# VH-VL binders against Imidazole glycerol phosphate synthase subunit HisH (hisH): the designs that were tried, part 2

Target 1, 225 residues: Imidazole glycerol phosphate synthase subunit HisH (hisH), of Colwellia psychrerythraea (q47xb5)
Amino acid sequence: MTSAKNVIVDTGCANLSSVKFAVERLGFEVTITDDITIIQQAEKVIFPGVGSAKHAMKNIKAKNLEAALQGLTQPVLGFCLGMQLMTESSTEGKKSSTEGNNDDNTSHIVPCLNLIPTNVEPLKAQGNRLPHMGWNTLTQVSNHPIFKGISEGDYFYFVHSFAAPISEYTIASCEYGSTFSAAIAKDNFIGCQFHPERSSALGSKIIQNFLELDSTELNQELVNL

## First folded at step 1 (VH-VL)

Design c05 (from c01 with heavy chain D99G Y100R D102Y S104W G105S L107F; framework fv_cemiplimab)
Fold by ESMFold2-Fast, scan of step 1:
Structure c05 (fold): chain C 225 residues (1-225), chain A 120 residues (1-120), chain B 107 residues (1-107)
Amino acid sequence: as target 1 above (225 residues)
Amino acid sequence: EVQLLESGGVLVQPGGSLRLSCAASGFTFSSYAMTWVRQAPGKGLEWVSGISGSGGSTYFADSVKGRFTISRDNSKNTLYLQMNSLKGEDTAVYYCAKGRYYSWSYFDYWGQGTLVTVSS
Amino acid sequence: DIQMTQSPSSLSASVGDSITITCRASQSISSYLNWYQQKPGKAPNLLIYAASSLQSGVPSRFSGSGSGTDFTLTIRTLQPEDFATYYCQQSYSTPYTFGPGTVVDFR
């Protein structure tokens, strides 16, 4: 019992105050910080983000947070871009072209934290509008402890143009023209593509489940294969 | 050891109905999505239907929509495929397969299959 | 619906050979591609998922690569038990679709 309990990583993101309010509304204290020592000593780490992976990774590197985040052993929960930064890479920018007139013919790959070995690519919306913005349902939900009291068909708030594919790390799915990972997890790292801080009572339940999480629950076979 | 055992495949008349069952063991059945995949004699694999771990979400191939229903009984560790308005084109070996966790996107274990023949 | 094609439709090989099978999707499917092996009279077995991830228990001589529309399965140092039919499958969107299969025969 010697350190701050709950931390929100300060990556320079604009939505930190809304995340802090969502945590405090549940009766928990939380500190926004970019101090490596405070982050490493916390019992729970929340890793939010909005915007581009390229901009966020630049800020993480500028603050010397990359190695610190990669070494965390306590539970870590990422929101939206925070989830995407937990992957190996995100594809941003123009795809390669063979049609002759476009002089910019390269895809831009942004290396991320590689905490969960999957990747993020443009969402295949199949003619639907981008970004995927608004309320949508979880089509499949695993037995992961953050989903206690959450069921298939429950609504969460999404706003994104990029998504992680379905993989062995997927713990919840969503459909918007195609099926993608609504949440992913590996060991102590958990990410949600949706915004729990904007998802009303169900979003609050996700945050509460995370903050009440015993780290031993993440070591069970049904949670972390 | 994960095991899946299909049953129910028989000869049935065109227009008839049949229910297939798949008995699962060796894993926590309710935590995993399940699927049915079929293979007509001498032909390739065709995905038929998928169901989430809870049974709350179901999906079907266009060729079987409105005729087939997928369901599960998690208390009995059993997956079902109810097949109605059967056609000659439904003749196939029907495989039960396990997804990873709640996802039927890839199938890590398969049953032995059960043969359904639709003929006069 | 997403259409899958495989090349070649069949090939003949000897034990110890290295072989490559290709799979093409009619549209980009990112890394939502899986490979299965089916031996005569048996159910399919998962070899590779998410384009390049080796399933537990599958020999390291099997490997997968690719993204978008073009994918490959490589089998190094072919063994007698590898003579089988191989299928790719997209899991990008429902209905999920399989390729037509590639038959690997003993030469």
Scores: ipSAE 0.007, ipTM 0.495, lowest interface PAE 10.2, mean pLDDT 85

Design c06 (framework fv_cemiplimab)
Fold by ESMFold2-Fast, scan of step 1:
Structure c06 (fold): chain C 225 residues (1-225), chain A 118 residues (1-118), chain B 107 residues (1-107)
Amino acid sequence: as target 1 above (225 residues)
Amino acid sequence: EVQLLESGGVLVQPGGSLRLSCAASGFTFSDYYMTWVRQAPGKGLEWVSGISSSGSTIYFADSVKGRFTISRDNSKNTLYLQMNSLKGEDTAVYYCARDLEYYGMDVWGQGTLVTVSS
Amino acid sequence: DIQMTQSPSSLSASVGDSITITCRASQSISDYLNWYQQKPGKAPNLLIYAASSLQSGVPSRFSGSGSGTDFTLTIRTLQPEDFATYYCQQSYDTPLTFGPGTVVDFR
């Protein structure tokens, strides 16, 4: 019942103050930490991510957080890059011919935490401007507990150039030239491509739903679209 | 008012040491990644070092590794750069900045001039 | 290390002109690119973050575009206070790196 009940993982993310404020506005205490023991003993873990997937994975490995995060059994909520780090891998950028022996001009592949078995790829924007930046709607929403009080057509704030495709792990979808996963989940791991800490009252509702989760609500049958 | 205020820049002889300080006000210092950026006279900007909000993750440019250390005291809202084994090439204005990573370096100090000369 | 280049290194312009500065990364950095303005004797000021997002308080005549390796900063209807040096910077990977700068001088 103390400050360690809810944790924001310190992966070097500069947006930690916005996330902390969003939690505290709802009446919850939260601790920012990179201490493995405190993270493992927390009841709820928020995983906001840091910079690019490549940079974030370097930081996670440097802090010895990789194995600790992979072993978490309590509910974990990732935002934006945090969601992307929960996948098997992220495809970022293209190889330069000046940097490698053979430049096949393919995207750089970054191995991630592999908590949810899908992948992140460049968003197929079909001529629309990248990044996908601004308010956009959820086109489909599952019965997952974090979506209590959330409906199809509700607006959330997005800023991204990469996305996870629709899969059996998709719990909400969005469309921007193509349809992609706005949120994904497997067991105790939940990721949102949008920024709930920046998404007004509806974003606050996502965070509140997460912090109020109990283990009986994470039934696999309620997760999928 | 969100601001950063740097101090410590002076004339130092080659091989000497100097500690720079950066005082933060108007925001929760302990929640932010902080960085040092330098600029040699008439030259461009060069990133020097960065430190995470907790102080546990630290990065350095290759040119200063092993000679400089970055630290922070969150109870005093202060960022430090300890500079050892100073070289003429370290002569520069040193800026501290709040680093929002993807969202840029949005708050900068005024800079403090370090001159390394005999 | 990710190397950043800018073109041109300098340009001369008049008040009312529209100018474009380009920035190139040695590898893809997605949209992890920021633009800064620096006036003589002053600290840099953030103009654009995430390649195309205008920083609060920055005039709308400034705009950024690009993704991957190629980026541009455009200043429409140049004002007297816009004569400065402009730097791009990647936040994709450490070490963080800046472009060499573009000096915008009065013609």
Scores: ipSAE 0.006, ipTM 0.515, lowest interface PAE 10.8, mean pLDDT 85

Design c06y (from c06 with heavy chain G50Y L100W E101G Y103E G104A M105F V107I; framework fv_cemiplimab)
Fold by ESMFold2-Fast, scan of step 1:
Structure c06y (fold): chain C 225 residues (1-225), chain A 118 residues (1-118), chain B 107 residues (1-107)
Amino acid sequence: as target 1 above (225 residues)
Amino acid sequence: EVQLLESGGVLVQPGGSLRLSCAASGFTFSDYYMTWVRQAPGKGLEWVSYISSSGSTIYFADSVKGRFTISRDNSKNTLYLQMNSLKGEDTAVYYCARDWGYEAFDIWGQGTLVTVSS
Amino acid sequence: DIQMTQSPSSLSASVGDSITITCRASQSISDYLNWYQQKPGKAPNLLIYAASSLQSGVPSRFSGSGSGTDFTLTIRTLQPEDFATYYCQQSYDTPLTFGPGTVVDFR
């Protein structure tokens, strides 16, 4: 198709069918594409990702999507790694090995898209198992429009070892040994550390709220947590 | 109780047609993607078809494409598989299953046996 | 299409053993891998989704790990009800594909 109202960015690193299915469950049409023109003309852009920031950024650059994504003015919603790619950078630390190979050299900082000026760091799990995997609650929730019908204590699905800290861009928080940003936003860019497409009815509510956003709601002053 | 119940499996002649039904209860059927998975006697699982919650997006395995049609009636909480031009290789227990998310199937029916033989 | 293989095809074990089943994809599938258990004459049960996430109601003795092309299912302290066939399934792309299965039998 030459145009699409709702778009899922094909980053090449993730199965995008699951995200498409989550949108279609709500009765919306959506197109998976890496076509810059179609992405730029869309009314809503979903930016999912799983895996490592390094591999995702490699694929984004290989597809010539970096500048296109940075120039988007319509609402953009990132999931999990998609949220992390919206930050200035991700820190990749040395990963533990269960079989004794501990010299994999993952300590480099990975530059990301710098759409929201915060950073991703190793989650301070305070002895809890990493990754932070499973259902967990939002501890604080702002009045951002994606949270219409969402309350403190609501459960969402998380799978991550890295997190953005609490900052002026935080619109929801979660606790797993320490408190981190469950969601962040700046202007038209919104990111969720959790997976709305895996989070049952409440996750569907986040996606629905996003697809129903208008420009007036995104131009309002952010409410800090 | 969250439940899926298949029906329609019978003995069919090669080249024949058959429609399978899957009745859903105990959950909001219209919120979920659904799938058909089959298993030939003594063999492993083989994915057949997948349908979105609205019915607008449909996928098929290459082995059944052009012969099988998947559909759903959300007002009746029922999933269907229309099977045409049946071959001996289509002999299998057919399961319907609910997609919990990420094409991970958390609720399965008991299965219905389709035998294609002369 | 993405081809899935499992190793071993079958294994014999005793109650209390710890066992590991391997699943390999013909190309990288990130973490889009699910594990199922099937008992004779019964429908499959979902055990693990997203390579390592335990499905609600599944005993903690089951665990999954891996990413990319290589995945493992581990059952620690095997129980009588764990003797079954186990299947991996990729959800990275259509057609969805299952592994050929691993049969876990009593010794």
Scores: ipSAE 0.006, ipTM 0.470, lowest interface PAE 12.0, mean pLDDT 84

Design c08 (framework fv_cemiplimab)
Fold by ESMFold2-Fast, scan of step 1:
Structure c08 (fold): chain C 225 residues (1-225), chain A 120 residues (1-120), chain B 107 residues (1-107)
Amino acid sequence: as target 1 above (225 residues)
Amino acid sequence: EVQLLESGGVLVQPGGSLRLSCAASGFTFSDYYMTWVRQAPGKGLEWVSYISSSGSTIYFADSVKGRFTISRDNSKNTLYLQMNSLKGEDTAVYYCARDSYFWESGFDYWGQGTLVTVSS
Amino acid sequence: DIQMTQSPSSLSASVGDSITITCRASQSISDYLNWYQQKPGKAPNLLIYAASSLQSGVPSRFSGSGSGTDFTLTIRTLQPEDFATYYCQQSYDTPLTFGPGTVVDFR
């Protein structure tokens, strides 16, 4: 099969090169860009991210990408923070320490892109260390097309302190002190809390499944958890 | 049980050709990138070639470019290395290995190796 | 090409010792570094990937650290089965390159 026109959104994060390399290993061409026109005309969009939702949203707004991302109709796959930015909001932890007399009235809730109507909250790790860092299993996996060849018990790489809860949009779950959404989806927007670009041949399989996806597969039968 | 079994290693004359095979079993071969790594007697490991799961993306070490070709037959769960214009410096045990965890995770399963000797 | 070097080229140690092997890349490779163990007459085995992640089934006495250009493999409380040759390997870019190896000998 021939390579599709693929884009990695330049969110200014350090993992862009690893995502690009993961795509290129599968034989696909891909462009890292923050150009709105190029993103809108792409057949597939990968939306990676690391760091805080607040800083990522500032970068997205500074690059005038917010409305462009919200208007995408082609398949979009988010990784880690990219998945979190697809939600309605992220409830980040404590804001940075400041002098007691700072009159900053900034909410701890960070509005995100609202592509998938769920929210991100601090992970209920039940005494386990944060971040949730390392290899962990998918405890439940739906029949979503990105999971072709993926089964319950398969290992993926996680590094996160915040998570989306189980909801109507959950397409895979994971447990770390509590059960959370390992992946979520709505229409053309798909997000993975894990890092496929760091998650073995199975992670490569997720990326390959996504890049080979056509829009009709997303309108077929999808079983959410 | 994941198994990789190399075959085809023999004594061959300088300038000759040889094809190595690696038979894979116990996993979905078509899901994995595969590699050939060689080791000259008493020397260290040297990467030779890398092939994507579909076979469409291929990489070679400079020392073998233009002389070796890598291919795979996913219907037969078999990896190949075609070696042409063989030189004495190509004498080595050739291992096939599976790249199971992206580049970050390395080569997680290796075959036992097949010895290629290039000599008169 | 990214050149990999290891230090020392060889070391002698006793059971119960803790040892450290270093690996250097000629340019930054982030955390795209793997460590392998090879015993005489056998194929290599993956020990550590992503600079610090322990491969399933590998004893916890093995650990890796580092990022960028400088990396270390540490073996705490050496066991008899640990006497082997150890190789680092960068997976950042092609051509993929291995270090020259470090031989860990008994005595």
Scores: ipSAE 0.005, ipTM 0.443, lowest interface PAE 14.0, mean pLDDT 83

Design c09 (framework fv_cemiplimab)
Fold by ESMFold2-Fast, scan of step 1:
Structure c09 (fold): chain C 225 residues (1-225), chain A 120 residues (1-120), chain B 107 residues (1-107)
Amino acid sequence: as target 1 above (225 residues)
Amino acid sequence: EVQLLESGGVLVQPGGSLRLSCAASGFTFSDYYMTWVRQAPGKGLEWVSYISSSGSTIYFADSVKGRFTISRDNSKNTLYLQMNSLKGEDTAVYYCARVDYGGLYEFDYWGQGTLVTVSS
Amino acid sequence: DIQMTQSPSSLSASVGDSITITCRASQSISDYLNWYQQKPGKAPNLLIYAASSLQSGVPSRFSGSGSGTDFTLTIRTLQPEDFATYYCQQSYDTPLTFGPGTVVDFR
C-alpha cells in the first residue's frame, strides 16, 4: 500500500505477528507484506518461517516472490526456515537408510532460493531427540556485525530437524550431537537457524544489530568462521 | 482463557449457501493463523481451510475449493466461512481452531463446533 | 496429497494397560506430525506436536515417537478418561491431512 523502511516477508508458513512484536518492542516500525514492490523498496528485509521448505517454496512461487527475493540488494535476515530457504536446497524429505535398497534420493530434495550456496541436510543428532528443541549455545561466533555484543557460550532458542553443515559461509556454529551452522551469510543475505524473536535479550540484540546495520559494514571484507 | 465459539450451522437445501462465524476471545486474535476442520456424522476429521493472521495467505482442501471462502475481521475477533453450492457430503460439524505459531501447524485450541446439515 | 493411515482402527483395553497406536504417512514428512484426542460428543484436543513434543497440560503418560513415515503414540497406564478416538495429522504440506482415527474402547 505505501513504502515501508523495514518489512517482514509473508512467506505463508506461520504466524508472523511474533516477529513483528519483537521488532516493534525495540522501537522500530515494520510491515508484514507479500507485495513485491514494497519488499524491493524496503531498506531492511526480514525473512522468517517455520514448517517445511516444500510448503514454503510452494507459497513463495505461488506469490511470484522467488525472482524478487533473489534480486534483493539491501540487507536480508532470515530466521530458522527463512535461513534454510536461502540455501540451494533442502533434503528434508529424504529417508535415512543403510539398507541395500535405497535408490530414492532425489524425490525428497526441495530446491530453494540459492542465495547462499550451501545446503540443508538432516541434523546428525547422534541419538539425541529430534527436533533439536530448546535453548542451546553458540560454539563459535565470527566478527559479523549482527553479532556485536554476542559471545561464544550465549544461549539462543532452536527448533529444527535439519541444518546447514559447516562451510565457508558459516558465521556461527552450534553443537547438538554434531556441529552445524547456527548462522550463515553471503553478501547482503544473512540467516540464523535459531529464532531471535524467541531468544530473549540476546535474540533482541541480533534483531537490533540487523536493523541498525548500514551498507558500509557489509561492503567490508568480513571473516567467516 | 482462550475461547472459540462457532455459530451459523442450520439445515440448508442442496445448492444453497450458508455463512459460519467463529467468535474468538482470551488471546490476541490478529496474532494467529486460524483454521476450519469438519467432521461428518460418525466419521473422522477433515481439514477444510486455513487463513493467515493478516488474511493474505489462504488454502483450501480440494473438496471445497471454488465453493467456500474463508475470511476474518481482526477488529471484531471473528473468523468466517462462506459456504456456497452446498452438497450432501458437506453435512458435518464444523470446528474452528487456532493454529499455533510455535509449532508445525498444530491446532492448539478448538471451538465446540456447529452442525451444518445439507438435505432436501 | 499425503495420505495418513492408522493402525489399529480400534482396540479394546483395560484401565492400567499400556497401548500403542501407529500412524503411517504415504511419503516422508520428517517430524511434521501432530496427535489429537477426541472424546464422544466433544471437540478434539491437541496431545503431541512435532512428533514427540508433549502439549502443555497433557499428562506425561502420553508420548509420541517416530520420524519420516512411521510414527507411534503410546499411552502408559491407561486411565478411564483416556477411552477416546485418537487422530494423527501431518503438517508437512497442504492439504493438511488427518489419519482415519483409532478408537480406544473399554473392555
Scores: ipSAE 0.014, ipTM 0.585, lowest interface PAE 9.0, mean pLDDT 86

Design c10 (framework fv_cemiplimab)
Fold by ESMFold2-Fast, scan of step 1:
Structure c10 (fold): chain C 225 residues (1-225), chain A 120 residues (1-120), chain B 107 residues (1-107)
Amino acid sequence: as target 1 above (225 residues)
Amino acid sequence: EVQLLESGGVLVQPGGSLRLSCAASGFTFSDYYMTWVRQAPGKGLEWVSYISSSGSTIYFADSVKGRFTISRDNSKNTLYLQMNSLKGEDTAVYYCAREYSSGWPYFDYWGQGTLVTVSS
Amino acid sequence: DIQMTQSPSSLSASVGDSITITCRASQSISDYLNWYQQKPGKAPNLLIYAASSLQSGVPSRFSGSGSGTDFTLTIRTLQPEDFATYYCQQSYDTPLTFGPGTVVDFR
């Protein structure tokens, strides 16, 4: 019979300690849990992820979290793989390549949570090294509340080989050989491809903006790029 | 040839104002975070402020918050520090530095510094 | 705020010695720790970033180690140009904070 205001979802595959410390550094309490009731009753849910979408989805299903996550109505913020799991699907079963051809796309598709109806595919790095690892800038930034005090040209830490393309759900973009979604959002679900918990003061600002977010701000019509 | 050149350091009276400049060359200034670090005579390094590449994200040390403002002009490759309500404890060499990030932020290039003395 | 402590405050060493400087953070900063060298009358120079990564152009006699709260800078086979003040700095959170410095003096 324990309740928590802020929750980090324990999917069994994420490095949760760095996320917990990033939240606590801002003066917030946060609970790491896989308890469906505690997650559903939380005011804010952080959904981190590391590793492959296929492995993460297996863990989510094994913990009976899939339906619970899909039914959340409070603000939810996903980091890196957490953002990718919010999409309809990931093609991470394909070989990562800047030039290669794959002839059977359907056999490589990993179904995800479908909270934001876009898809994740191999990053078109156009000869640049994969993974896209290191600091890079946001090339376009929308008026979404999590970007309060954040603008075009601001640096965030990325480490990924797969990305969501630019779409109507894009709230920030980044370029690494091609332009991709640095962050996506739909309703109460917000995902960022970068790692706020590793992006110094700017990453802390994203987390702080999220934890201070009034849910009524998400009911406004989102102004995309 | 990355170069950072500070200017503007002079003797000012307590309560006075002063603007420091840092002229950057040899790199794409608009792609980098910039910072000011100061060092009082005979003392250690103290971080003062940083500004993001676009200028939208700014942070200050508590000791200068409300008195100093940081700004940049990317078209002129110049970083500024506007110092108001100066106190004796603001006496220091002020360094301009570039923040580079390869997953971890660090200051890879520093200017030679400009001395600000706050005294009667 | 994250407080940084260094020990010793100063040390005297001879050319050819190996020396170790320690740095402690008041809370875990993972590997977000940098080391800078400052020679008299000069601006600081970056030596090591991310606790253990040697900056390009820095001699291999310099090395860093540690994670969390405890970090060390080691200089093997001390050279005349190594007599300087050394500062650790955390980049984990704002305000960014430096250690008080360790003076490495001749003799």
Scores: ipSAE 0.006, ipTM 0.445, lowest interface PAE 14.2, mean pLDDT 85

Design c11 (framework fv_cemiplimab)
Fold by ESMFold2-Fast, scan of step 1:
Structure c11 (fold): chain C 225 residues (1-225), chain A 117 residues (1-117), chain B 107 residues (1-107)
Amino acid sequence: as target 1 above (225 residues)
Amino acid sequence: EVQLLESGGVLVQPGGSLRLSCAASGFTFSSYEMTWVRQAPGKGLEWVSYISSSGSTIYFADSVKGRFTISRDNSKNTLYLQMNSLKGEDTAVYYCARDFWSGYDYWGQGTLVTVSS
Amino acid sequence: DIQMTQSPSSLSASVGDSITITCRASQSISTYLNWYQQKPGKAPNLLIYAASSLQSGVPSRFSGSGSGTDFTLTIRTLQPEDFATYYCQQSYSIPYTFGPGTVVDFR
């Protein structure tokens, strides 16, 4: 039998090591695993993702992780694509511009984990370049426990072309041609569109707040902005 | 029970100024982009202006650029449209609306601005 | 600017009819098209967004279709409360533009 207090879900990507190192710098131990039993028994679960929602969901299903992830009751924190996979669906097949693309104006809906009932769509950049890449500020920040020591105007690192809109699940917002959810939450599931593992001291603070989180604190949270 | 209530529409002379207000309730105003849309008597809808949730990003229709200013006070849940150098063509019912990602999901009742001598 | 046109400008229909309204954009707008209903003396209300997505609370007799430049709003089994003016609107790029409207009247 193997057990771990803190777990990073193995989504089959190489950047898991940078997430692991970000956690370890804070003095926490963490295990990278795709073992359903270890994930279910963990006190904290980090759910990173890279690549396309379609490819990630294929890998999740191939590893038999879909039902296990949907049944988690402990705190779960998703980063970037990990946040997007927590939603109901992604329209990642819709294209803003691509020369020589025969599927222009085609939308492919990718069903995701449906942990937080919102959707991911192409970012309405209003003439700004995609991806939204670089440092940008949180324009509104809720009282969610992961934001202890974080305020409006604080900088985080983003790299994305798709986003979740503002909804009742939004716990932080960002502006890049339009306003979108920088972070979303429902019950024990928390997602950040930004990359805490790449966001310097403030990103480390998000990870630390999550790892120090008492799950009972989530019952008292004001979720939306 | 999302509500938007416009006020300030009156009769003004050409070249005059007027400020419209939109009072929001029933939602977290500071989280939403807002817009002004107008409708001349017996005519269709015309988009006027956009403001981001923080107020930092602003766009105007060419017909009102340099004459109108959009602003918001998130602490008071209020959206404003300052209208200067008014013309007869600005005569319309002015609606404020909530811009939710893909469309305008909630609208105020409208306030009539009449510009004539 | 992206120009929007609607056909027909008006139509007369009876309760129980199925009607179709067409909207065209002067350039491709993908699926960034919304449909609104406006009753006399009232503000518009959102019916359809992203060309084909039904807004919460809107009856299933309303449906939208299309992509690129050509879009359609269909109302199946027309009800008395459906007599109104309908507008399409592109949300692809600023300035956002509305169609001129289609008036649906009693026959």
Scores: ipSAE 0.006, ipTM 0.486, lowest interface PAE 12.8, mean pLDDT 86

Design c12 (framework fv_cemiplimab)
Fold by ESMFold2-Fast, scan of step 1:
Structure c12 (fold): chain C 225 residues (1-225), chain A 122 residues (1-122), chain B 107 residues (1-107)
Amino acid sequence: as target 1 above (225 residues)
Amino acid sequence: EVQLLESGGVLVQPGGSLRLSCAASGFTFSSYEMTWVRQAPGKGLEWVSYISSSGSTIYFADSVKGRFTISRDNSKNTLYLQMNSLKGEDTAVYYCARDLPYYYDSSGFDYWGQGTLVTVSS
Amino acid sequence: DIQMTQSPSSLSASVGDSITITCRASQSISTYLNWYQQKPGKAPNLLIYAASSLQSGVPSRFSGSGSGTDFTLTIRTLQPEDFATYYCQQSYSIPYTFGPGTVVDFR
């Protein structure tokens, strides 16, 4: 009852039911939890999120999950906001009225978990409507294990106004006015800007690839974009 | 402006079948999760069914599971509820509703249709 | 299934009063709770989502609070248009469940 093979981190800022049901429909058991011990002992960790990075980071810190998440060595898969929280920072945040009078806060940068050293910035949509909401294709796809059976041109569901730029950590790209990271990875940490739990059979394939992932596959040489 | 318009509610005999439609306009229908909620006369709200934006994920309340099916046609901006083996306790106003955009913190039904009355009686 | 209860089942108040309605879940639902208003003869309207987030277009006199199992909806300075039934609803897990409703009547 205390241990779980697969867990979904309860950050308080995600629709966890849809993710849980997506996992269970593939035949896997999964536990939603914010218990540090259960998370640390899990074989696979799913880190979902929707909403603002600032509110999610406040909840993570309030639950004492920051250091625990940073210390995970097993595979971790983030969705949408979960991917964004894996970066160094997001420019989404606003200055709080509770901040000190001498705070010179000239930027609205929200520090995140810094698991993958890239940053989240407003999506350069070039006149296209924000949020980027709907089905869109992956324009480049690496040979990362989560992409087994997935090809360039495959459709995934997106809903976001902020994105990580292309970097050495990009494992899939997408275009919406500009090119951005559809997925990023570093070591055991993997993030998808799209929502696999809402991306039909291909999204289910991403989740299945992750849940079947051997941790030794992440210690092998991986080709990034 | 966002609009949802239900149709199809009529009087049917117990054991009968009926299909409800919900016509959506004023938003990108294919980008939103949809739900059906019903309300028996003089009673409270009861969630009936959910469908994802693509139509690939569907859920039902236990009271209707195996008898009702939910579907959507994104090319026609229309949501459907096929009701089979109708019972007296299915008598209700049926509402279609749109879920909040996924970038919000949680699900919530932000726009509702006016409702369509289904009466199951002999 | 997660069961939702509301208190009181009905409430009579005067224009200008402040009222509170409580909602309890049979198990912890974090902040995955919504509040709806249903006026006589009309469809429900979303007032509050994620326990405390005010829906666009909803007057600031409405506020929500709570987490876990206990939640409250507060309406300050009641207006005639607030005569309605109020429902809470958990969005933590399927099946989604509504509270039985609280009828607010002006007297």
Scores: ipSAE 0.000, ipTM 0.463, lowest interface PAE 12.3, mean pLDDT 85

